# VH-VL binders against NAD kinase (nadK): the designs that were tried, part 68

Target 1, 268 residues: NAD kinase (nadK), of Syntrophomonas wolfei subsp. wolfei (q0aze0)
Amino acid sequence: MKIILVNNRFKENTEKKAQEIAGQLSALNVEVIIDNGLDEPYAGTVDFIMVLGGDGTMLRAARRYGQRAIPVLGVNMGTVGFLSNIEINELAEYLPLILREEYSLEARMMLEVAVFQQQSLLTRVFCLNELLLRSNSPRMLSFALEISGQKLEPYRGDGLIVSTTTGSTAYSLSAGGPIADPQLDAFIVTPVASHIINKRPLVVSPEREISLHLLEEREAIIGIDGQIKMDFGAENRVLIKRAPHPLLMVNLKAKPFFTSIDRSLQRQ

## First folded at step 19 (VH-VL)

Design VV1 (from SS4 with heavy chain K103R)
Fold by OpenDDE, last read:
Formats: C-alpha cells, sequence, structure tokens
Structure VV1 (fold): chain C 268 residues (1-268), chain A 123 residues (1-123), chain B 107 residues (1-107)
C-alpha cells in the first residue's frame, strides 16, 4: 500500500505529525509520500490520501489529487470545519480499517474551472468549494452570466461565487448563499454585494455549464477555494463545469451534517 | 422495524447447489454492507463472506473454506441479499445467517441478524 | 488468521450472580472486538462493540472491557433471560473470526 500524507508546511504541528505518522506507517510496510505543498503533486500511483489539518488543507489536496479517483481522508488537527472525518487522536485506532480497505466512500462533486485568454486556454483547475469572480477595485463589476447558453441579465456588484454543495458552507454562506446537502450535486451561484438588493442565489443543475466574462474594461480577479488567485480582465472568459471525477471522501465514522451545522457555525 | 429474513435452506446432496436469499426491510438496504455467517449444528459461529454496497464498488470477500464455491450477490431493487452455494460439502451443513455490517462507528460489528435458514448437505 | 479463545467454555451460575467471560486474541486487535449473545434456538444478538460500547437496547448489566489481546464480558447481576451462549468476535482483519463460545447454564 502507498499513501500520501498531505499537510500544511506553514503549520509546524502538522509537519511534525506527518513525519510521525509516516514513520508509523513505514513500520507497517506502507510506502509514504509527504506532500506539504512545497513541491509539485506526486505523479506516481497511490492507494490512499490522508489530509492532516483542516478544511484548507483538504481543499489543496482536492485540487492536487481529486481528479485521480483516490480515496481521501480528512484528519482534523484541532480546527473547526466540515471536511474532516476523524480526529488526529483517533487515527491510530481507525488505521486497521484503512489498511484493510474496510471504509466507505462519499463522492463529492468538484468544479472544473477553465480560464481563457481570447480562445486560448490559460489554465484548467479542479476545485472542491468554489470559483470567485470579484472586483480588484472599489468599483463594482459588470459581468455577463450565461448558463447552458441562456444569457442572463448583466450582473453588477462586487462579484459572483460559483460553488459546489460542499462549498455551500464556505464563502458562499458568508455571501448569503443557501446551506446545501453535501449529498446533493449542484452549482450554487451566489452574488457578492449585488447592486440589486437581496438578489437571490441560484441553484443550478450539475449538468449545465456556467460562463462568465466582464462587460467592461476593469480589473478583476479569479479566486479558487480562497487559495489560488489570478488576474481577470475583459479579454478573459471563464467556463465552469462539473468535474469529470468527484472527490472520493473516506467515511470512517458517522458525521451528521445538519445536526452539527449550528454547532460548527457558532464556533466560527 | 429493521428486519432480515433468510430463506432457501433445505436438504441437498454433496456436490449439489443451493441459493439462499435474505430479504431486508426497515432500513436503506442499498447503502448497507452485508455478510453471511454460518453455524454448524452444536458448533460456534463462522464468518462466510461480506459484500459492500454498490457505491463502495460492491467488493466481495470470502472465508477460505468457501472461496471459489460460494458467491455473494445483491439486488438492491428487491432489497435482497443472496448466497449462491456450489459444490456443496457435508461440512457446509449449518444454519446460515445474514447480517448487516455497519460502515461507521461500530468497528464492523454485526448489529442486525436474520433468524437463519438451515442447509443440510447429506448423501 | 487471528484465533479467538474464550474462557471458560461453559459455566454454571445462579440468578443474581456476577458472571465474567474472557476472550483472548492470538495477536493485538486493538478494540476491534464484539460480544454476542445467542439464546437456544435463536439468532445471535450484538451486545458490545468496540470492546466496551453497549449496543442500543442492551441492558446495562452487560459491560465489556479490554484492548489489545485480552477482553472481558461481565454480567453484573445474572437474570433468567441471560442463560445463553456468548461469543466474542474480532474484525481487526479478515477473515473475521469468532471465539468458540461460552455457555452460561443455570446452576
Amino acid sequence: as target 1 above (268 residues)
Amino acid sequence: EVQLVESGGGLVKPGGSLRLSCAASGFTFSNAWMSWVRQAPGKGLEWVGRIKSKIDAGTKNYAAPVQGRFTISRDDSKNTLYLQMNSLKTEDTAVYYCTTVPRYDKFLAFDIWGQGTLVTVSS
Amino acid sequence: DVQMTQSPSSLSASVGDRVTITCRASQGISRYLSWYQQRPGKAPNLLIYKASNLESGVPSRFSGSGSGTDFTLTISTLQPEDFATYYCQQTYERPWTFGQGTKVEIK
């Protein structure tokens, strides 16, 4: 068995723990690769991914490896979030289930985000939570939203979020989006400070495609999962689709989503 | 109410075949991992095999004594678990139970059992 | 394979007695140990999971303890309905194996 341990190099406790766990797994004849984000994603074949940390680390892991159909386990290290399944102090006890492949999987839809310059593809990214288009100035943006060829009325505001249902409890929530069942596949399109008061978010079928572009020459940015940032201008277009492969999240213990929402949100 | 009901047991000659069924009700069968356990007359319990849910690839695992002879399958549309038993031996004589295998929290403990069905292999 | 050895194979007790059954694994199995009760002519019922967790609906007079290789099932005050055969099971690794059973009989 070969496992990737994903941690955050900027959090020393996760680095130390990753080394410790790597040693333990090696003692069990498990091959281990540590990914702290410093280097490019490991290109070799692996059987399992453990994410040590919080939701941010999971998001990075998903972007780096989510397209490879590898089981991904979130191991919480004292943070509040929605993407971890077990606590770090539980890992040793649950390890037999992992090594014996006695775990269940939950498929989570990811976004495929393609950014174009004219007709040329600049970048393609897969992400678990959301794509954010926002102004890079105090001025509002004017941008076009198209859903499966249907052109909506121009949006005016600070920006727009296109999120998965997984991402519904992330930035979309702060922007007034609905809380979505993570077992549901859908796009959530949430306005950010729209000029239209109380502009409602949209819930869109995962079978549709979403396109965005600016209607005026202004400076904007594209944000991915709050971690990747790129400049976005009038010459750029963004196309958002359901990723061809979902993230395969490992479930070792029950984690009630709806009964824990209030508790989790109150702690943030 | 959660319930498992086995059927299909009976008398069969050595080398013969038999198919057992387990009808599930009261829970979401399609998400459940299931196992077969057998108990020879006057003896202890013996794990036969396990099948995962379709979402978990429907992976099947068997005990060595039945490997290659028995096949576990499921029909989620009918909430039914099956055990196809081929090349039966006298030592396969037992009451056969179907059980659930919780995926979470119970470390694979068998929390729901059927009443069992008797399979007798005799010449 | 992991061998599970129960002790004793049988015991006689009276209503009201404290009963203790032990189970030993041939190797460390952490807390991947469950206890079952089987009354005559009936299917087994889960009593304890994860070595010490009481299954829902099971009377509090039942308790489990242990980790690693040595485990114990305790009935604090034996009741008439508790005369049965008890089995331990490991699910640490396949094949999943049971102890040989302990028959609790009326004295």
Scores: ipSAE 0.895, ipTM 0.956, lowest interface PAE 0.5, mean pLDDT 95
Fold by OpenDDE, fold request of step 20:
Structure VV1 (fold): chain C 268 residues (1-268), chain A 123 residues (1-123), chain B 107 residues (1-107)
Amino acid sequence: as target 1 above (268 residues)
Amino acid sequence: EVQLVESGGGLVKPGGSLRLSCAASGFTFSNAWMSWVRQAPGKGLEWVGRIKSKIDAGTKNYAAPVQGRFTISRDDSKNTLYLQMNSLKTEDTAVYYCTTVPRYDKFLAFDIWGQGTLVTVSS
Amino acid sequence: DVQMTQSPSSLSASVGDRVTITCRASQGISRYLSWYQQRPGKAPNLLIYKASNLESGVPSRFSGSGSGTDFTLTISTLQPEDFATYYCQQTYERPWTFGQGTKVEIK
């Protein structure tokens, strides 16, 4: 078996733990690759991915490896989040299930985000949570939203979020989006401080395509999962689709989504 | 009420075939991992095999004594688990139980059992 | 294969007695150990999972302990309905194997 340990090099505790776990796995004749984000994603074939840390590390792992149909386990290291399944202190006990492939999988829809300059593709990214279009100034944006060729009225506001159901408990939630069952595949389109009072979020079929472009000069940015940032102007267009492959998340423990989110919200 | 009900047991000659059924109710069968366990008369329990859910690729694993002769399958639309037994031997004589195998939290303990169905292989 | 050995194979006890059954694995199995009760003519019932967790609906007089290779099932105060055969099971690795059983009989 070959396993990738994904950690955050900026979190010293996760780096140390990754090395420790790597040693333990090696002692069990498991080949281990540590990915702390410093280098390019490992290009070779692997059987399993362990994400050591929090939701942010999971998001990075998803972008780097999500299209490869590899089981991904979130191992929480003392953070609050929704994407980890077990705690770091539980890993040793659950390791037999991993090594013997006695685990369950949950498919999570990802976004395919393509950003264009005129007719040229600038970048294509797969992400687990959301695409954010946001103003880069104190002024509101004016932008066009098109869903499967249907042109909506121009948006005016601070921005717009296009999220997966997984991402519904991330930035979309903070922006007033609905909490979505992660077992559903759907887009959630959440306005960010719209000039229209009571502008409602949209729940959109994963079969549809979403297009965004500005109706003004370059004054915006595109954000992906809160980790990738790029300038976005009048000459740019973004196209959002369902990714062709879902992220395969490993479930070793029962983690009831709705009770978890309810508890989380009560703590705030 | 959660329930598993086995059926299909009976008398069969060595070399014969038999198919057992396990009807599930009271829980979401399609998501459940299932197992067969047998118990020879007056003897202990023996694991026969396990099948995962469709979502988990429906992976099947068998004990060595039945490997190549027995096949586990499922029909989620009917909430039914099956055990196809071919090339039966006298040592296959046992009460056959179907069980759930929780994929979470219980480290694969068998938490739900049927009442069992008797299979007798005799000339 | 992992071999599971129970001790004793049988014991006689009276209502109210404290009963202890042990199970030994041929190799370390962490806490991948479950205990089952089988009454005469009935199907087995899960009592304990993960070596020490009490299954829902099981009386608190039942308890499990141990980790690695040595495990114990304890009935603090034996009741009339507890006369049965008890089995340990490992699910650490396939094939999943059971102990030979311990029959608890009335004295």
Scores: ipSAE 0.894, ipTM 0.955, lowest interface PAE 0.5, mean pLDDT 95
Fold by OpenDDE, look of step 19:
Structure VV1 (fold): chain C 268 residues (1-268), chain A 123 residues (1-123), chain B 107 residues (1-107)
Amino acid sequence: as target 1 above (268 residues)
Amino acid sequence: EVQLVESGGGLVKPGGSLRLSCAASGFTFSNAWMSWVRQAPGKGLEWVGRIKSKIDAGTKNYAAPVQGRFTISRDDSKNTLYLQMNSLKTEDTAVYYCTTVPRYDKFLAFDIWGQGTLVTVSS
Amino acid sequence: DVQMTQSPSSLSASVGDRVTITCRASQGISRYLSWYQQRPGKAPNLLIYKASNLESGVPSRFSGSGSGTDFTLTISTLQPEDFATYYCQQTYERPWTFGQGTKVEIK
């Protein structure tokens, strides 16, 4: 068995823990690769991915490995989040289930985000939570939203979020988007400070495609999962689709999503 | 009410074949891992095999004594679990139970059992 | 294969008695241990999972303890319906194996 441990090099505790776990796994004749984000993603075949840290680390792992149909386990290290399944102190006890492949999987839809300049592809990224288009100035954006060839009325505002159901509890939630069941596949299109008061978020079928472009010469930014940033101008287009493969999240413990959210929201 | 009902048991000669069925109700069968357990007359319990849910690739695993002879399958549209038994031996004589295997939290404990169906292999 | 050894194989007890059954694994199985009750002519029922967790609907007089290789099932106050055969099971690794059983009989 070969396992990738994904940690955050900027958090020393996760690095140390990754080394410890690597040693333990090696003692069990498991080949281990540690990915702290410093190097390029491991290109070889692996059987399992453990993410040590919080939601941010999971998002990075998803972007790096999510299209490879590899089981991904979130191991929380004392942070608050929605993407971890077990705690770090539980890992040892659950390890037999992992090594013997006695774990359950949950498929989470990811986004395929393609950014173009005219007809040329600039970049393609797969992400678990959301694509954000926002103004890079105090001025509002004017942009066109098209869904499966249907052109909506021009949007004016600070920006727009296109999120997965997984991402519904992330930035989309802060922007007033609905909370979505992670077991549901859908796009959530949430306006950010629209000029139209009470502009409603859209829940869109995963079978549809979403395109965005600016209607005016303005400076904007594309953000992906809060970790990737790129400039976006009038000459650019963004196309959003369902990723061809979902992220396979490992479920060692049942997590009551709705009750957890309810508790989390009450504490904020 | 959660229920498992086995059927298909009976008398068969050595070398013969038999197919058992387990009808499930009261829960989402398609999401459940399932297992077969057998008990020879007057003896203890013996695990036969397990099948995962479709979302978990439907992976099958068997105990060594039945490996290559028995096949577990499922029809989620019918909420039914199957055990195809080929090349039956006298030592396969037992009551066969179908059980659920929780996917998490219970460390694979068998939490729901049917009432069993008797398979007798005799010349 | 992991071998599970129960002790005793059988015991006689009276209603109201405290009953203790032990299960030993041939190797460490952490808490991947379950206890089942089987009444005569009936299917087994899960009593305890993860060595010490009481299954829903099971009376509180049943309890489980242990970790690693040695495990114990305790019935604090034996009731008439508790006369049955009890089995431990490990699910630490395949093949999943059961103990040989402990028959609790009326004294």
Scores: ipSAE 0.881, ipTM 0.947, lowest interface PAE 0.6, mean pLDDT 95

Design VV1 (from SS4 with heavy chain K103R)
Fold by ESMFold2, fold request of step 20:
Structure VV1 (fold): chain C 268 residues (1-268), chain A 123 residues (1-123), chain B 107 residues (1-107)
Amino acid sequence: as target 1 above (268 residues)
Amino acid sequence: EVQLVESGGGLVKPGGSLRLSCAASGFTFSNAWMSWVRQAPGKGLEWVGRIKSKIDAGTKNYAAPVQGRFTISRDDSKNTLYLQMNSLKTEDTAVYYCTTVPRYDKFLAFDIWGQGTLVTVSS
Amino acid sequence: DVQMTQSPSSLSASVGDRVTITCRASQGISRYLSWYQQRPGKAPNLLIYKASNLESGVPSRFSGSGSGTDFTLTISTLQPEDFATYYCQQTYERPWTFGQGTKVEIK
């Protein structure tokens, strides 16, 4: 069995703990690849991914590996979040289930984001929480939103968020979007500081295709999961679809979303 | 009420086939991992096999004595678990129970049991 | 395969007695151990999971302890409905194996 162990290089305790866990797994004849974010994603075949850290580390793992249909387990390192399943101090006791593949999976929708310049593809990325289009200056944006070829009335404001249901508790929530059940597949489209009073958040079928472009020349940014940013101008378009594969999250413990939501939110 | 009810047991000759059913009610069957356990007359319990839920790829695992002869399947639209038993041997004579295996928290303990159905394999 | 050995195979006790049943695994199984009760002519039912956790609805007179290879089930004050056969089971690795059973008989 081969496992990728994803950690956060900016936290010394996670790096030390990752080395300890890798040693324990190696002693059990498990091959371990450590991904701390410094190197390119591991390209070889693996059976399982363990994420040591909070939601941010899980978001990076999802972007790097989420389209490979590999089980991913979130292991909390002391900060309550939405994407971890077990605590680090429980890991040893749960190892038999992991090593023997006696675990359940939960599928989480991901976004496929394609950014174009003119008609040329610049980049394609996948994300778990959201795409953000926002102004990169004090000036408002004027932009067009199309859903499956249907042109909505133009938007004017600071920007727009297109999130998954998993991302509904992230930036979308702060911008006034609803909390969504992660078991649903949907886009949540949330305006950011809209000057158009009746622009409300939209909940959109995951079968739709969402397109954005600017209606006037302005400095804008595309943000991905709050961790990646790209310049965005009048020459660009972005196309957003449901990703071909969901993130396959491992559940070893029941984590009732609705009864734990208030505790999880205090970490955002 | 949570309930599992087995049926389809009976007398068969060695080399014969039999299909057991387990009707489930009172819980979300499509989310459940299900198992078969058997008990020869006057003997202890023996795990036969397990099938995972569809979201967990419907993975099936069997004990060595039945591998290749028994097939576990499920029909989530009917809340029913099945055990197809082929090439039956006299040592397969037992009461067969269906059980649930919790996906979470209980370290795979078998928490819900049916009352069993008797399979007798003899000439 | 992990073999589970129960002791004793049978015991006689009176209502009110304290009863202790042991279960030994042929290798370490952490706390992947459960206990079941089977009344005569009935299906088993789960008493204890994770070596020491009571299943919902199980009376508090039942308790479990142990980890690794040696486990115990204790009935602190035996009741008339507790006369049954008790099985341990490991779920550490497949095949998931049961002990041979301990029959608890009256007097």
Scores: ipSAE 0.728, ipTM 0.882, lowest interface PAE 1.3, mean pLDDT 91
Fold by ESMFold2, last read:
Structure VV1 (fold): chain C 268 residues (1-268), chain A 123 residues (1-123), chain B 107 residues (1-107)
Amino acid sequence: as target 1 above (268 residues)
Amino acid sequence: EVQLVESGGGLVKPGGSLRLSCAASGFTFSNAWMSWVRQAPGKGLEWVGRIKSKIDAGTKNYAAPVQGRFTISRDDSKNTLYLQMNSLKTEDTAVYYCTTVPRYDKFLAFDIWGQGTLVTVSS
Amino acid sequence: DVQMTQSPSSLSASVGDRVTITCRASQGISRYLSWYQQRPGKAPNLLIYKASNLESGVPSRFSGSGSGTDFTLTISTLQPEDFATYYCQQTYERPWTFGQGTKVEIK
């Protein structure tokens, strides 16, 4: 069996713990690959991914590995969040379930984001929480939103968030979007500081395609999961679709979303 | 009330077949992992097999004595678990229980049990 | 396969007695051990999971302990409804196997 341990070299003091866990797994004849975020993602065959850290580390793991349909377990290192399932001090007692694949999976929708310059694809990325389009200057953006070819009236404001239901408790919430049940597949489209009265958040079928482009020359950025930033200008368009594969999250302990939501939000 | 009710047991000749049913109520059957356990008269408990929920790929595992002869299936629209028993042998004589296997927290302990249905294999 | 051996196979006791039943695994199973009660003519019901955790609704007179290979079930003050057969089960490794049972009878 081959496992990736994902940690954050510069945050959460996870590097030493990752090495300790790798030693324990090696003693059980498990091959371990450590991904601390600095090198390219491991490209070889892998059976399981263990994320040591908080929601941010899980977001990076999802972007790197989420389209490979590999089970991913979040292991909390002390920071309460929405995406971890067990605590680090419980890991040893749960290892038999992990190694024997006696666990349940929860599918979480991801976004596929394709950025174009004119007609040419510049990049394609995947994300778990959201895409943010926002101004990169003091000036407002004027931009077009199209949903499956249906052109909405122009937007004017600081930007727009296109979120998954998992991302509904992240930036989308701060911008006025609803909290969504992560068991639903949907886009949540949330305006950021809209100048146009009555541009309300939209909940959109996951089968739709969402397109954004600027209507005037302005400096803007595309943000992905609050962790990746790309320049975005009048020559660009972004297309957003449901990713081909959901993130497959491993659940070993029940984590009821609704009864835990206030606790999780207070600690974000 | 959470409940599992087995049916379909009876007398069968060696080499014959039976299909057992387990009707579930009071919980979300489609999310559950389900198991069959049997108990020969006057004997202890023996695990027969387990089927996972559809989201967990519907994975099926069987104990060696029944592998290839028994098939576990489920119909989530009818909240029903099935056990197809083929090529029955006299040693398959037992009360057959359906059970739930918690996906979380309990290290796979079998927490909910039906009342059982008797299968007798004899000439 | 992991074999589970219970001791004793049978015992006689009076209401109010302290009863201890043991279960030994043929290899280490960590805390992947559960205990079940089966009253005559009835289906089993879960008493204890993870070696020591009481299932919801189970009276506090039941307790479990152990890890690795040696486990115990204790009934601190035996009640009339506790006369039954008790089974341990390991879920560390498939096939998930039960002990042979311990029958607790009225003296």
Scores: ipSAE 0.727, ipTM 0.885, lowest interface PAE 1.4, mean pLDDT 91
Fold by OpenDDE, fold request of step 20:
Structure VV1 (fold): chain C 268 residues (1-268), chain A 123 residues (1-123), chain B 107 residues (1-107)
Amino acid sequence: as target 1 above (268 residues)
Amino acid sequence: EVQLVESGGGLVKPGGSLRLSCAASGFTFSNAWMSWVRQAPGKGLEWVGRIKSKIDAGTKNYAAPVQGRFTISRDDSKNTLYLQMNSLKTEDTAVYYCTTVPRYDKFLAFDIWGQGTLVTVSS
Amino acid sequence: DVQMTQSPSSLSASVGDRVTITCRASQGISRYLSWYQQRPGKAPNLLIYKASNLESGVPSRFSGSGSGTDFTLTISTLQPEDFATYYCQQTYERPWTFGQGTKVEIK
């Protein structure tokens, strides 16, 4: 078995823990790679991904390795979130289940986001939560939204979020999007401060494709999972579709999603 | 009500074959990991094998004594677990139980058991 | 394979007695230990999981303790329905193995 540990490069405690865990795993004849902010994702093959940190670290790990269709375990290190399954202090006890492959998987839909300059592909990214298009100025954007070839009325507003159901509890939620069962596969298209006050979020079939482009010469940005940022202009278009592979999240413990989200919302 | 009901047990000659069934009700069978456990007359419990859910690739694992001879399978549309037993030996004589194997929280403890079905292998 | 050894193999007790059964693993199994009760002619029932967690519906007079290699099942006050055979099981690694059983008989 070969395991890659993905920790938060900005938190030293996660790095230290990764090294500790690596030592423990090595002592058990498990090959370990540590991704502590590698410039590029580890190119070699791995059998298991262990994420040490919070939701942000999971999102990063998902973008880097999620397309490989290998199990991903979130190990929480003192943060509040939805994407970790066990706590760091539980890892030792659950390790036998991991090493012996006595765990269950939950498939989470990911987005495939392709950004183009005219016909040229600038970048393609797989992400777990969302794609955000937003204005880079105090002025509203004007952009075109197309769903499976159906052109909607031009949109005016601060921006738009295209989220997975997993991402429904992230920025989409803050923008007024619905809370979605993560067991569902769907796009959630959530307006960000639309000029239409009652513009509703859209729940879109994962079989459809979503495209966005600006209708004016203005500066905008594309955000992915709140971690990747890139400039977006009138010459750009973004195409969003379901990723060919879901993220395979490891479930060692039962997580009551709706109870958890309800509790979380009550705290806000 | 959660229930497992085994059937298919009986008398069979050495070298023969038999298929056991386990009908599940009262819970989401398709999500459940299942196991077979046997108990020879007057003896203790012995794990036979386990099958994961379809979403978990339906992975099967067996105890060494039955490896290569027994096959676990499932039909989720019928909420039924199966144990195909081939090349039966006298040592396979036992009451066979089907069980659930919770994949969460209980460290694989068998929390639901059927009533068992008796398999007798004799000349 | 992990060997599970129970002690004693049998014991006699009276209603109201405190009963203790021990299970020893041939190697460390953390808390991957469960206890089962089997009444004559019946299927086993789960009593304890994770070495010390009481299964839902099981009376509180049952308790489990231990980790690593040594585990204990305790019945604080034996009841008439508790006369049965008890088994420990490890699920730390395959094959999952049971102890030989401990028969609790009426004195």
Scores: ipSAE 0.892, ipTM 0.955, lowest interface PAE 0.5, mean pLDDT 95

